# VHH binders against PH domain leucine-rich repeat-containing protein phosphatase 2 (PHLPP2), part 10

Target 1, 249 residues: PH domain leucine-rich repeat-containing protein phosphatase 2 (PHLPP2), of Homo sapiens (Human) (q6zvd8r785to1033)
Amino acid sequence: SHGLAEMAGQRNKLCVSALAMDSFAEGVGAVYGMFDGDRNEELPRLLQCTMADVLLEEVQQSTNDTVFMANTFLVSHRKLGMAGQKLGSSALLCYIRPDTADPASSFSLTVANVGTCQAVLCRGGKPVPLSKVFSLEQDPEEAQRVKDQKAIITEDNKVNGVTCCTRMLGCTYLYPWILPKPHISSTPLTIQDELLILGNKALWEHLSYTEAVNAVRHVQDPLAAAKKLCTLAQSYGCQDNVGAMVVYL

## First folded at step 4 (VHH; framework vhh_gefurulimab)

Design s09 (from g11 with S103T)
Fold by ESMFold2-Fast, scan of step 4:
Structure s09 (fold): chain B 249 residues (1-249), chain A 124 residues (1-124)
Amino acid sequence: as target 1 above (249 residues)
Amino acid sequence: EVQLVESGGGLVKPGGSLRLSCAASGFTFSSYDAAWFRQAPGKEREFVSAIRSGGSTTYADSVKGRFTISRDNAKNSLYLQMNSLRAEDTAVYYCAADEYRLTYGTFAESYDYWGQGTLVTVSS
């Protein structure tokens, strides 16, 4: 089961969207996602409505988690059409399916992201981050890639003064500096895996991974857990859109 | 670090020929899919041709029969032989590569690694 909370903060629009399907691919798996458009609500909403269907098509073409996840992001990026030319969105997908090595008694988790939304797994009470933050400040390899392609990195660590994020869906006018290809990680799920937290940039700027896990680990209601994370971020001074989802495993 | 460097661009008259080269370094080129894309002023990057790690090739309809893509894994190089060049072939030509067999190898955004480009001008 899952719980989702979203708060606009001091912004006049909510530019964070999420999806959650506890039963996916004909009832054998689950998918969860979070999308953050920063200054636009259009792309997160569109991705919320389309990405699960794209994933369903791509898992039928390949059993390789790297292949079907990368393809899901690429096709979703293309489906944005004209809206994706100047607007961009962070995108995070978490897919839980029966483990191919032991499908009767175990599951695997595949996490894919572009942008700044992150998934964190609670394993034995400890946080296991499963996402990569594609920002000029946190990723020296991405910063060098962007410089090698002759982009100007401004004093505030933005690509041509527009965004600090080096990967997202959309923003085709900034190609090839900003790419839609995701980071993908997979892990078999164990009995020590208690919950999964999905959060946007604003959540993870205000809460450490350990603090987020500790805040929700003993909360019985997933919705109450998600709301608690957003309220903690707000209490620490967050003025931006905050999104949090808690999935109990 | 994966690096791709294009060469062979220049000015040529309509009906002429050019051979573009792309030198790869910092990775095992033989296991990568590779492609040529081009970009005319004010346009998006357009697919030209791709070659899989296994050697199979794909061409855009606009260049089919005139252009030939090839690779030399021993020299870590990708080539594009361009024949019967037309004014509309004028563009910056880019080399691209990626680590796995791409389902959507005609999509520019499928590729993580790009060269800086080489200018081809077809004019009299």
Scores: ipSAE 0.361, ipTM 0.695, lowest interface PAE 2.9, mean pLDDT 86

Design s11 (from g11 with S103I)
Fold by ESMFold2-Fast, scan of step 4:
Structure s11 (fold): chain B 249 residues (1-249), chain A 124 residues (1-124)
Amino acid sequence: as target 1 above (249 residues)
Amino acid sequence: EVQLVESGGGLVKPGGSLRLSCAASGFTFSSYDAAWFRQAPGKEREFVSAIRSGGSTTYADSVKGRFTISRDNAKNSLYLQMNSLRAEDTAVYYCAADEYRLIYGTFAESYDYWGQGTLVTVSS
């Protein structure tokens, strides 16, 4: 089961969208996602409506979770067409499926992201971050890749003064500096895995991973848990769009 | 630090030949997939040819039979032999590499690492 909460904050628009399918690929798996367009709601909504269908097609063409997940991002990026030329969106997908011919409850989790949305797993009360934030100041390898491609890095650590984020779906006008290729991680799920938190940039700017896990670990209702995370971010001064999803495992 | 440096571009007459080279450094080239892309004025970066770490090759229909991609892992180098050049082949040619090609080499956005490009002009 899952719960989702979204708040616009001080902004006119809610530029965060999410998807949640407790039954996916003919009922054998689950998919959860979060998309953040920063200043546009168009791309998050489009990705919310299309990415699960792309994933379903790609899982039929490859058994390798790294391959089908990244293909899902690359195909979704191309499907944005003209809308993706100037607009960009972060994208996060979490895919849970049966792992092997072990007990029926044995599952694996694959997490893929571009941009600023992150998934954090609670394993035995400890946060296990499964996403990567691609930014100029936090990722020296990405900063060097962008510099090697002759981008102008401004004093506020933005590519051509536009964004500090080095990977997004869309933003085709900033290619090859901003790429749609995701970070992917996979982990078998254990009996100690309690819940999964998906959050956008605003959530993770205001809550540490430990604080987020502690805030929801003993909340029985997933919707109440998600709302609690958004409310905490607001209480810490967040004025931007905030999205949080809590998935009980 | 991953670097790709192209060379071999120049001015050639229609029907002529050129050989492009790409020198890779800062990583184990033999385990990477590599490709050539080109960008003509006013157009997007288009696929030309790819070679996997295992040696299998793919070509765009427009260059099949005229271009040959090859690699020399001992020299950390990628090559593109271009024969029977046409005016339509005029473009900046880019070398690209990726440790794990997640779609088979034809999507420019599949590649994390790019060279600066080398200009090929086919004109009489």
Scores: ipSAE 0.283, ipTM 0.668, lowest interface PAE 4.2, mean pLDDT 85

Design s14 (from g11 with A108W)
Fold by ESMFold2-Fast, scan of step 4:
Structure s14 (fold): chain B 249 residues (1-249), chain A 124 residues (1-124)
Amino acid sequence: as target 1 above (249 residues)
Amino acid sequence: EVQLVESGGGLVKPGGSLRLSCAASGFTFSSYDAAWFRQAPGKEREFVSAIRSGGSTTYADSVKGRFTISRDNAKNSLYLQMNSLRAEDTAVYYCAADEYRLSYGTFWESYDYWGQGTLVTVSS
């Protein structure tokens, strides 16, 4: 697999970072990621530089995808130190490896996220979303969880007036309302799996899953595909930092 | 509304015993993993013991053989029986609940719900 990313925005600083490693763990797998700090560039940049190394350590300790991915997020959260006390970041990791049930002939994709970055798989031309969006307006279970922990949800759908996002790496001062626990999903890859799209909140607010897949399905260059997605979002009125990555499978 | 309320803390002499209780409300407690953590002044929050929804238990090495975790799903309650208490056991004890049931139940960051804590002081 081969993935490239594009980030664009109207702000002075770009608070979105991406990670692409077409070979990982001594050539055993590939890892792709996207990080969105909303209004800070510090945490996305830190996570871009550190999370792949944490994942490499965790896959050596466990073969269970839920265990090594969850530990990767929790250890990365702890490694933020003081910067993680008041700053937060969405984080998305996609890990492609030989399938443990059939490692000689098939591959498995594990996707883990906190926050609002999402991975969408194109399977036979159809979008398969693999991430959960942790926001108060889109997740009634998360809204109830933070209310149960005595948070005030303001009329603009923010936790204690600060953020609509209910899970992030960092943001430790808002624990236990904001958690670093990722959603994790795994799927075996098939010959019908054509590409994977990683995008931040700004991308998915402006493009439907179907539109994003259709826009890039027949583009032959992953960087051109990523740029096309960012340009489409901006043409639809996106003024925030937008990030897109396309991985050809 | 999910709520966890600890009770049973107090002052006890070394070698003594205490039983902590945690009352859960607002959720189906029987479906959650639950744990006890403690935090001494100037220290980070540390794992004490956990009990899975299925009943299996885990203990920190420092308390193994002295503490017993248990649950009563009919009463929506979690317990920690503490025997042979030492000065080093002095801490605020917190109960916690986790719906995700991850293998790393010793990481305090993995827990979704927390009680307010109950103080245990072991001194003469």
Scores: ipSAE 0.013, ipTM 0.476, lowest interface PAE 6.8, mean pLDDT 84

Design s17 (from g11 with A108P)
Fold by ESMFold2-Fast, scan of step 4:
Structure s17 (fold): chain B 249 residues (1-249), chain A 124 residues (1-124)
Amino acid sequence: as target 1 above (249 residues)
Amino acid sequence: EVQLVESGGGLVKPGGSLRLSCAASGFTFSSYDAAWFRQAPGKEREFVSAIRSGGSTTYADSVKGRFTISRDNAKNSLYLQMNSLRAEDTAVYYCAADEYRLSYGTFPESYDYWGQGTLVTVSS
């Protein structure tokens, strides 16, 4: 697997960071990630430097995808300490490893996220979204969970007027309304799986999943593909920080 | 829709006992890990006790030997038997549940589902 990222739309701060490790866990896996702090660059940079190490520790403690991914996010959240008190970050991790049922010929992809970064798989030319967007307007179950904990939801669909996002790393002052526990999805990889696209909120606000897949499917260079996605988002009027990563499978 | 509802809180004298209950609905309770946490005014939520779906239990040092957590899967209920109560046990008690079988069941942030809480006051 080859993953490369492009970041564009630099304002005062670049609040999007990416992680790409084609060899991980003693050479038996690969990990890719994207982090978006919205209005801060501190947490995305910290998570970019630390989350792979946390994942490495947690995969030693459990072979269960749901367990080690959830624990990776929980431990990473706690390691933010004071920096995570008021600041928050979206976090997306994609882990590719040999399938435990058939490790010699098959691989599995596990995707975990909090916040608004999403991974989309191209399977036979069709987009397969693997992430969940945790927002009050898109997720009735999350909206009810937050209401059950007595949060004030403002008319613009924000928790206590602060954020529409119901899960992120950090933001501890808004616990128990905003949680660090991720959505986790696992899928075996097939020969029909061509590439994986990681993007932040700004990318997915401007490009449909189908449009993103079609834009990169015929591009041979992953960096050129990532740049093309950022350029398309900007051509559609995006002025915020845009992050895109394309991983060829 | 997952829902947890606590009951059994009240005013009790030091040395007394209370039994808290938590009624679960909207999910297969028997498959979930469950826990009790408490929060005194101006303090963070602290771990009290947890019970795995398989029945194993964990207790905070401050309550070990005085409190007993139990579950009744047929009744979709979680219980906390509180004995030898002290003034420092005064808090709002919350039940929590989660499906993931996480390693960090003493961390409040490990739990997706929470009840509204029930107040326990220990006072002469």
Scores: ipSAE 0.293, ipTM 0.670, lowest interface PAE 4.0, mean pLDDT 85

Design s22 (from g11 with R101E)
Fold by ESMFold2-Fast, scan of step 4:
Structure s22 (fold): chain B 249 residues (1-249), chain A 124 residues (1-124)
Amino acid sequence: as target 1 above (249 residues)
Amino acid sequence: EVQLVESGGGLVKPGGSLRLSCAASGFTFSSYDAAWFRQAPGKEREFVSAIRSGGSTTYADSVKGRFTISRDNAKNSLYLQMNSLRAEDTAVYYCAADEYELSYGTFAESYDYWGQGTLVTVSS
């Protein structure tokens, strides 16, 4: 089961959207996602309504998690059409399905993201980050790729003054500096895996991975757990949109 | 880390031929899918041809039968043999590569790594 909390903070818009399907692909799997448009509501809402359907189509074409997940992001990016020309969004998808090596008795988790939304797994009480943060400050290899393509990096570490993210869905006017191709990681799920936390940039800037896990590990209601994360971030000074989802495994 | 450098562009008469090369460095080229794209003045970057790590090829309808894509993994190089060139083939030609096996290798945004381009001018 899952719980989701979203708070606008001091902003007049909620530019964070999420999807959660505890039963996906005729009950075979589950999918969870979070989208953050920073200053636009349009793209997160559109992705919330479309990405699960795209994933369902792409898993029919390939059983390779790197292939179907990359394709899901790529097709979703193109489906944004005119809206994606100037606007961009972080996107995070978590897909749980039977393990291809042993579908009768085990499950695997695939996590894919562009932008700054992150998924953190609680394994035996310890946080296991499964996402990559595509910021100019935290990814030297991505920063070099962007510089090699002759982008202007402003003093506030933004590509052409627009975003600190080197990968997003949309922002087609900043291609090839900003790319839609996600980081993808997969892990088999074990009895040690207790829960999964999805959060946007604002959540992870205010809470350490360890603090987030400890805050929710003993909360039995997933909605209460998600709300607790958002209120903790706000108590630490967060004034922006904050989103958190807790999935019990 | 990953670097692609195109060469072989130039001025050629209609009906002529030209061979473009792309030198890859900083990665195991043989494991990557690769492609050629082109961009004419005032237009978007368009697909020309792609070659999988396994050697299978695809071509845009506008160049099929005239252009041939090939690779030499021992030399870390990608090539585009261009025959029967037309004025509408005038463009900057870009080499692209990616480590994933691409289902959408005709989409420019499928590729993470790009060269700087080489100009091909077809005119009388």
Scores: ipSAE 0.390, ipTM 0.717, lowest interface PAE 2.6, mean pLDDT 86

Design s24 (from g11 with R101G)
Fold by ESMFold2-Fast, scan of step 4:
Structure s24 (fold): chain B 249 residues (1-249), chain A 124 residues (1-124)
Amino acid sequence: as target 1 above (249 residues)
Amino acid sequence: EVQLVESGGGLVKPGGSLRLSCAASGFTFSSYDAAWFRQAPGKEREFVSAIRSGGSTTYADSVKGRFTISRDNAKNSLYLQMNSLRAEDTAVYYCAADEYGLSYGTFAESYDYWGQGTLVTVSS
C-alpha cells in the first residue's frame, strides 16, 4: 500500500534510502522511513537495514511514543559506530500501530525525525505536516542553541562550514552542535486520513505541502504517485537527489 | 530562549568541597531530566550524575559516595555537591537537560540542552 521513488538528479550517487514494512511487529503495525546522507550513501543504507529492528526492540520496552521513538534514534545512532564519526544522515520514521486507548478499533501514527526529511499527512484533502526541519535557515531556536555552544555559523548557514543540518544520526565529531535527538509527533488516525507522504529535503524545497497532496490525492497507484512527486520536483529545477514515498491509509 | 547557566566552579585543594549550581530558564525545568557531565583536559566528556524529573538519581562509579545531585524546581535550579575532591576531578563541569526522560540518561546524546560549563580545578 505504499510507493517509493528515488532519483539522483545531476549527482552521480543516490544518497537517499527508505524502508517500508506494511506489516510490522507480527502484523500489529506498519513502519515507513526515509534517510538522506546528502553526500554519503553508507549511513542511509545502514539505517535502512537496522532501524526497524531497533524500533521493534524499543516498542517492546515501552508503550510511550516519545520514549520508544527517541530511544530508537539514540540506539541507532550508537550502532553506527565508527561510520558515524564523520558521516551523518537525516532520518525519518513513521510508525502506525493500534491506538493504546482503543487498540481493537483505531490506529495511531507516530512520526520522528532528525534532519530535513519530512512526513506530511493528508487529512480530508489538507496537508498536516508532522515533522520539524532541523536546519539553521529555518530554525532560529536551533541556530541559537548551536551558537551558544560556540559553533561558528558561516554565511551559508552551516555549522562550522560543514552542514546546515543541526540534528542528524552520526556526525559525532560535531557533537554537541549536531545532536541525534528527534522531534516526535503523534496523532490518532481518523477516517479522514487518506495518505502519508515522506520526502527528503529536495522534495520539500521544490513542492509546497498543498502541491504535494494535490498531486497524489487522486492517483490510485502508489508507485505512480511517488514518481509523480519526484518528476514535479525535477520539473521545478531540482538537481539533487530526490526521494518520495506515498503510503495509502 | 532555553538557557542553562553553571556557577560555583573554582580552585580547591584535595579533600575540599565545592557546590555547583545550574540555573535553568526559558522552559519548564520541573518536567525535564537533568544531569552533570564533565570534560577533563585532553579527554572526552563523561557522565557524572543525573536526576530524573521524578527525583530518582544515578551516579558514575567514580563519584558515588562523594557527590550528591539535587534539584529545586521552584527555583529552576540543579545542584552538584562535591565532597572529598581529588586531582582527577579537575574538569569543566556541564549542566544538561533532557525533555523526554529517556532510558539512556547516562548517554550525552540524550541531552539536547547544555550549559557553557564551569571550571573546577583541584590542586595543591
Scores: ipSAE 0.351, ipTM 0.691, lowest interface PAE 2.9, mean pLDDT 87

Design s43 (from g11 with D33A R52T)
Fold by ESMFold2-Fast, scan of step 4:
Structure s43 (fold): chain B 249 residues (1-249), chain A 124 residues (1-124)
Amino acid sequence: as target 1 above (249 residues)
Amino acid sequence: EVQLVESGGGLVKPGGSLRLSCAASGFTFSSYAAAWFRQAPGKEREFVSAITSGGSTTYADSVKGRFTISRDNAKNSLYLQMNSLRAEDTAVYYCAADEYRLSYGTFAESYDYWGQGTLVTVSS
């Protein structure tokens, strides 16, 4: 149901990790995720190994998508321990489950993210972005929030000279300016919903949402689709780590 | 623009009482959960008390029975009544606000907005 491709580009490290479980909670749902540590591989790999288990625990305690997903990110942030003090990571989770109103015939998609990884849904051939990009440059509301909290924003547009990203897991020493609190969105899945694309910052800097959807919409193999996205980004000059996952619905 | 401004800190003797206030502006305070945290010199910020938008309260074990958190949505204000104060209560006290109703509201990282803090010194 899914395909994943990752490329290091011109960097000597691959700091992007992903998870994919086409069957989750004993077949009740599916979970997909992508993590980008920018310059560290430690946190993405740790989150890849832990976040699905945290989600499984939280969905047992609440049926409210905002509650269980926010708690999943918060608990995962705490589980980073010492590693999370100086290092940070973008995190994106997509959870597909039976619709609570009609579990026998309908499914819902819940998407949550901190940082710059994004999920885009193809609905009737059109892109539906489901994530928020948390950066000083692209998010005026987040830029104002960190300014209101008295952060020093340096001339290169970074919080205390460290990062332009305003939300991530870890990076505890920059709290309360950098928050682990995710953007959460939910949508019922329809017959018009064809596929879901997960990508990191490098993918979405080089491909428009429309271009990404058009590139993969008629590719039958999810792995070929994911590889195509990475090679397109690379052909447009991407020199950073790039990650793409395509999930056929 | 969200702002939280604490007041009411000061010097009190052990066994005394003090009431802290936090004035909220720039957002619909009544929709937010709110909390008090404190930080003693050389220590991490620790949870003191929280109140949900619906009025449910939670207290740290170290202050339970001595402190009372309350809110006045008409005045966009949060309060902490501190009784039976001890030397170990000496800290800078911060108010915080959270848009989500989270199960882990005792974690500082859950909170979106913070005040600048008010100093409470308990000493003879």
Scores: ipSAE 0.103, ipTM 0.590, lowest interface PAE 6.0, mean pLDDT 86

Design s44 (from g11 with F27R D33A R52S)
Fold by ESMFold2-Fast, scan of step 4:
Structure s44 (fold): chain B 249 residues (1-249), chain A 124 residues (1-124)
Amino acid sequence: as target 1 above (249 residues)
Amino acid sequence: EVQLVESGGGLVKPGGSLRLSCAASGRTFSSYAAAWFRQAPGKEREFVSAISSGGSTTYADSVKGRFTISRDNAKNSLYLQMNSLRAEDTAVYYCAADEYRLSYGTFAESYDYWGQGTLVTVSS
């Protein structure tokens, strides 16, 4: 089961959207996602409505998690059409399915992201980050790639003054500096795996991974857990859109 | 990480030939899919040719029969042999590589690693 909480903060728009399907692909698995448009609500809402359908089609074409997940992001990017030309969005998908090696007794988690939304797994009370933050500040390799392509990086660490994210869905006018290809991570789920936290940039700027895990580990209601994370972020001074989802495993 | 550097561009007359090279550094790319794209002034980046890690090749209709893509994994290098060059082939040519072989190898968005490009001018 899952719980989701979203807050606009001082912003007049909520540019974070989430996706949660406890039953997916004819009941074979579950999918969870979070999308953050920063200053636009259009792309996150569009992706919320379309990415699960794209994933369903791609899992029918390939059993390879890297292939179907990467293709899900690339097809979703192209389906944005004109809207994706100047607008962009962070995108995070978490797909839980029976383990191919032992489907009767175990599950696998595949996490894919572009941008700054992150999934963190609680394994034996310890945080296991499963996402890569595609930010100029946090990814020196991506920063160098962007500089090598002669992009203008402003003093606030934004590509051409637009975004700190080096990978997003949409934003095609900033290609090849901003790419839609996701980081993909897969892990077998163990009996030590307690919960999964999905959060946007604002959540992770205010809470450490350990603090987030500790805040929700003893909360039995997933919705109460998600609300607690947003409230903690606000307590630390967050005024931006905050999104948090807690999935109990 | 893989860094790609193109070479071999230059000025050539119509009907002439050029061989472009792309050298990979940082780590071996024998498992990578690789491609050539080009961009003419005022136009979007266009697919030219791709080669899988296993050696399977794909060509854009505009270059099929005239261009040949090849790789030498021992030298971490990718090549594009360009024959029967036309004025319309004038462009900056880019080398691209993808750690994962994807179904959409003709889409520029499928490639994570790019060179800085080498200029090919076909003119008398």
Scores: ipSAE 0.000, ipTM 0.361, lowest interface PAE 11.8, mean pLDDT 84

Design s46
Fold by ESMFold2-Fast, scan of step 4:
Structure s46 (fold): chain B 249 residues (1-249), chain A 123 residues (1-123)
Amino acid sequence: as target 1 above (249 residues)
Amino acid sequence: EVQLVESGGGLVKPGGSLRLSCAASGFTFSSYDAAWFRQAPGKEREFVSAIRSGGSTTYADSVKGRFTISRDNAKNSLYLQMNSLRAEDTAVYYCAADEYLSYGTFAESYDYWGQGTLVTVSS
């Protein structure tokens, strides 16, 4: 398991950060992440520096993937302190470790996210999305939850006119409308699992899952693959910060 | 559809007692941890008390010895018995439930919330 990231943009600040640790939890696991602050670079940088350490602590307290991953996001959210009151960030973590059912022969992948960064697995050439996009435009259940908590949704699909994203780390002044609790999914890795793509909102707005998988499936170099994805997004007119990471399995 | 519905709020004098109830539906309540939180105007939701699916309880320091949390899984209900009430206990009280998580005192750990019931302690 080895991943490399490429990030590019035309904004004044690069508000996307990535995390790649091919050796984690005493060398038997790996963790990959992507963070997108939209218009702030402060929170993505903080999360890049802190979130793997939080995960390491939480996996020692629980073997349940839902528990340790949810706790990783909640503790990371609280560790943002004052910066987290007004600023927010999308956060995506992918954790690969030996499968507890067959640790000598198999690995499992756990993916957790808040916000709009997504992980997509290539299984037998087909994209398998593993993340949930927490936006008012793409998630009717989240839109209803926010309305039920009495938020004002403006005509441009923003919570109190501030953000279209319904789950983020930070943005504590918008609680209980914006929540830090992640979507979590786990899957055993099979011989058909070729690679994992992490991308931010800008990547997935410009590339379909199938386009992304097809663009990188035969590239064989993770950095070249990530660069190709960013270049394709920009060729389709992307002017925002775009982030991509490819992990070959 | 997951629902939590609080009841039992009202106006009481300092030193009085009140019992809050929370009716759960749409999920297997007996498998979930449950909690009471409260929110005074202009303040964040603060932890009051939690009860695990197994029955173990935790209390905020401000309510220890005065409040008792309990559950009745056969009735899908959560309760908060509030004794020796003080003016500073005035708040909207919320019922919360979620899967087993280590940080049950964190409001943001709970996705399932009731609409709240107002408790006013005033002379």
Scores: ipSAE 0.239, ipTM 0.629, lowest interface PAE 4.1, mean pLDDT 86

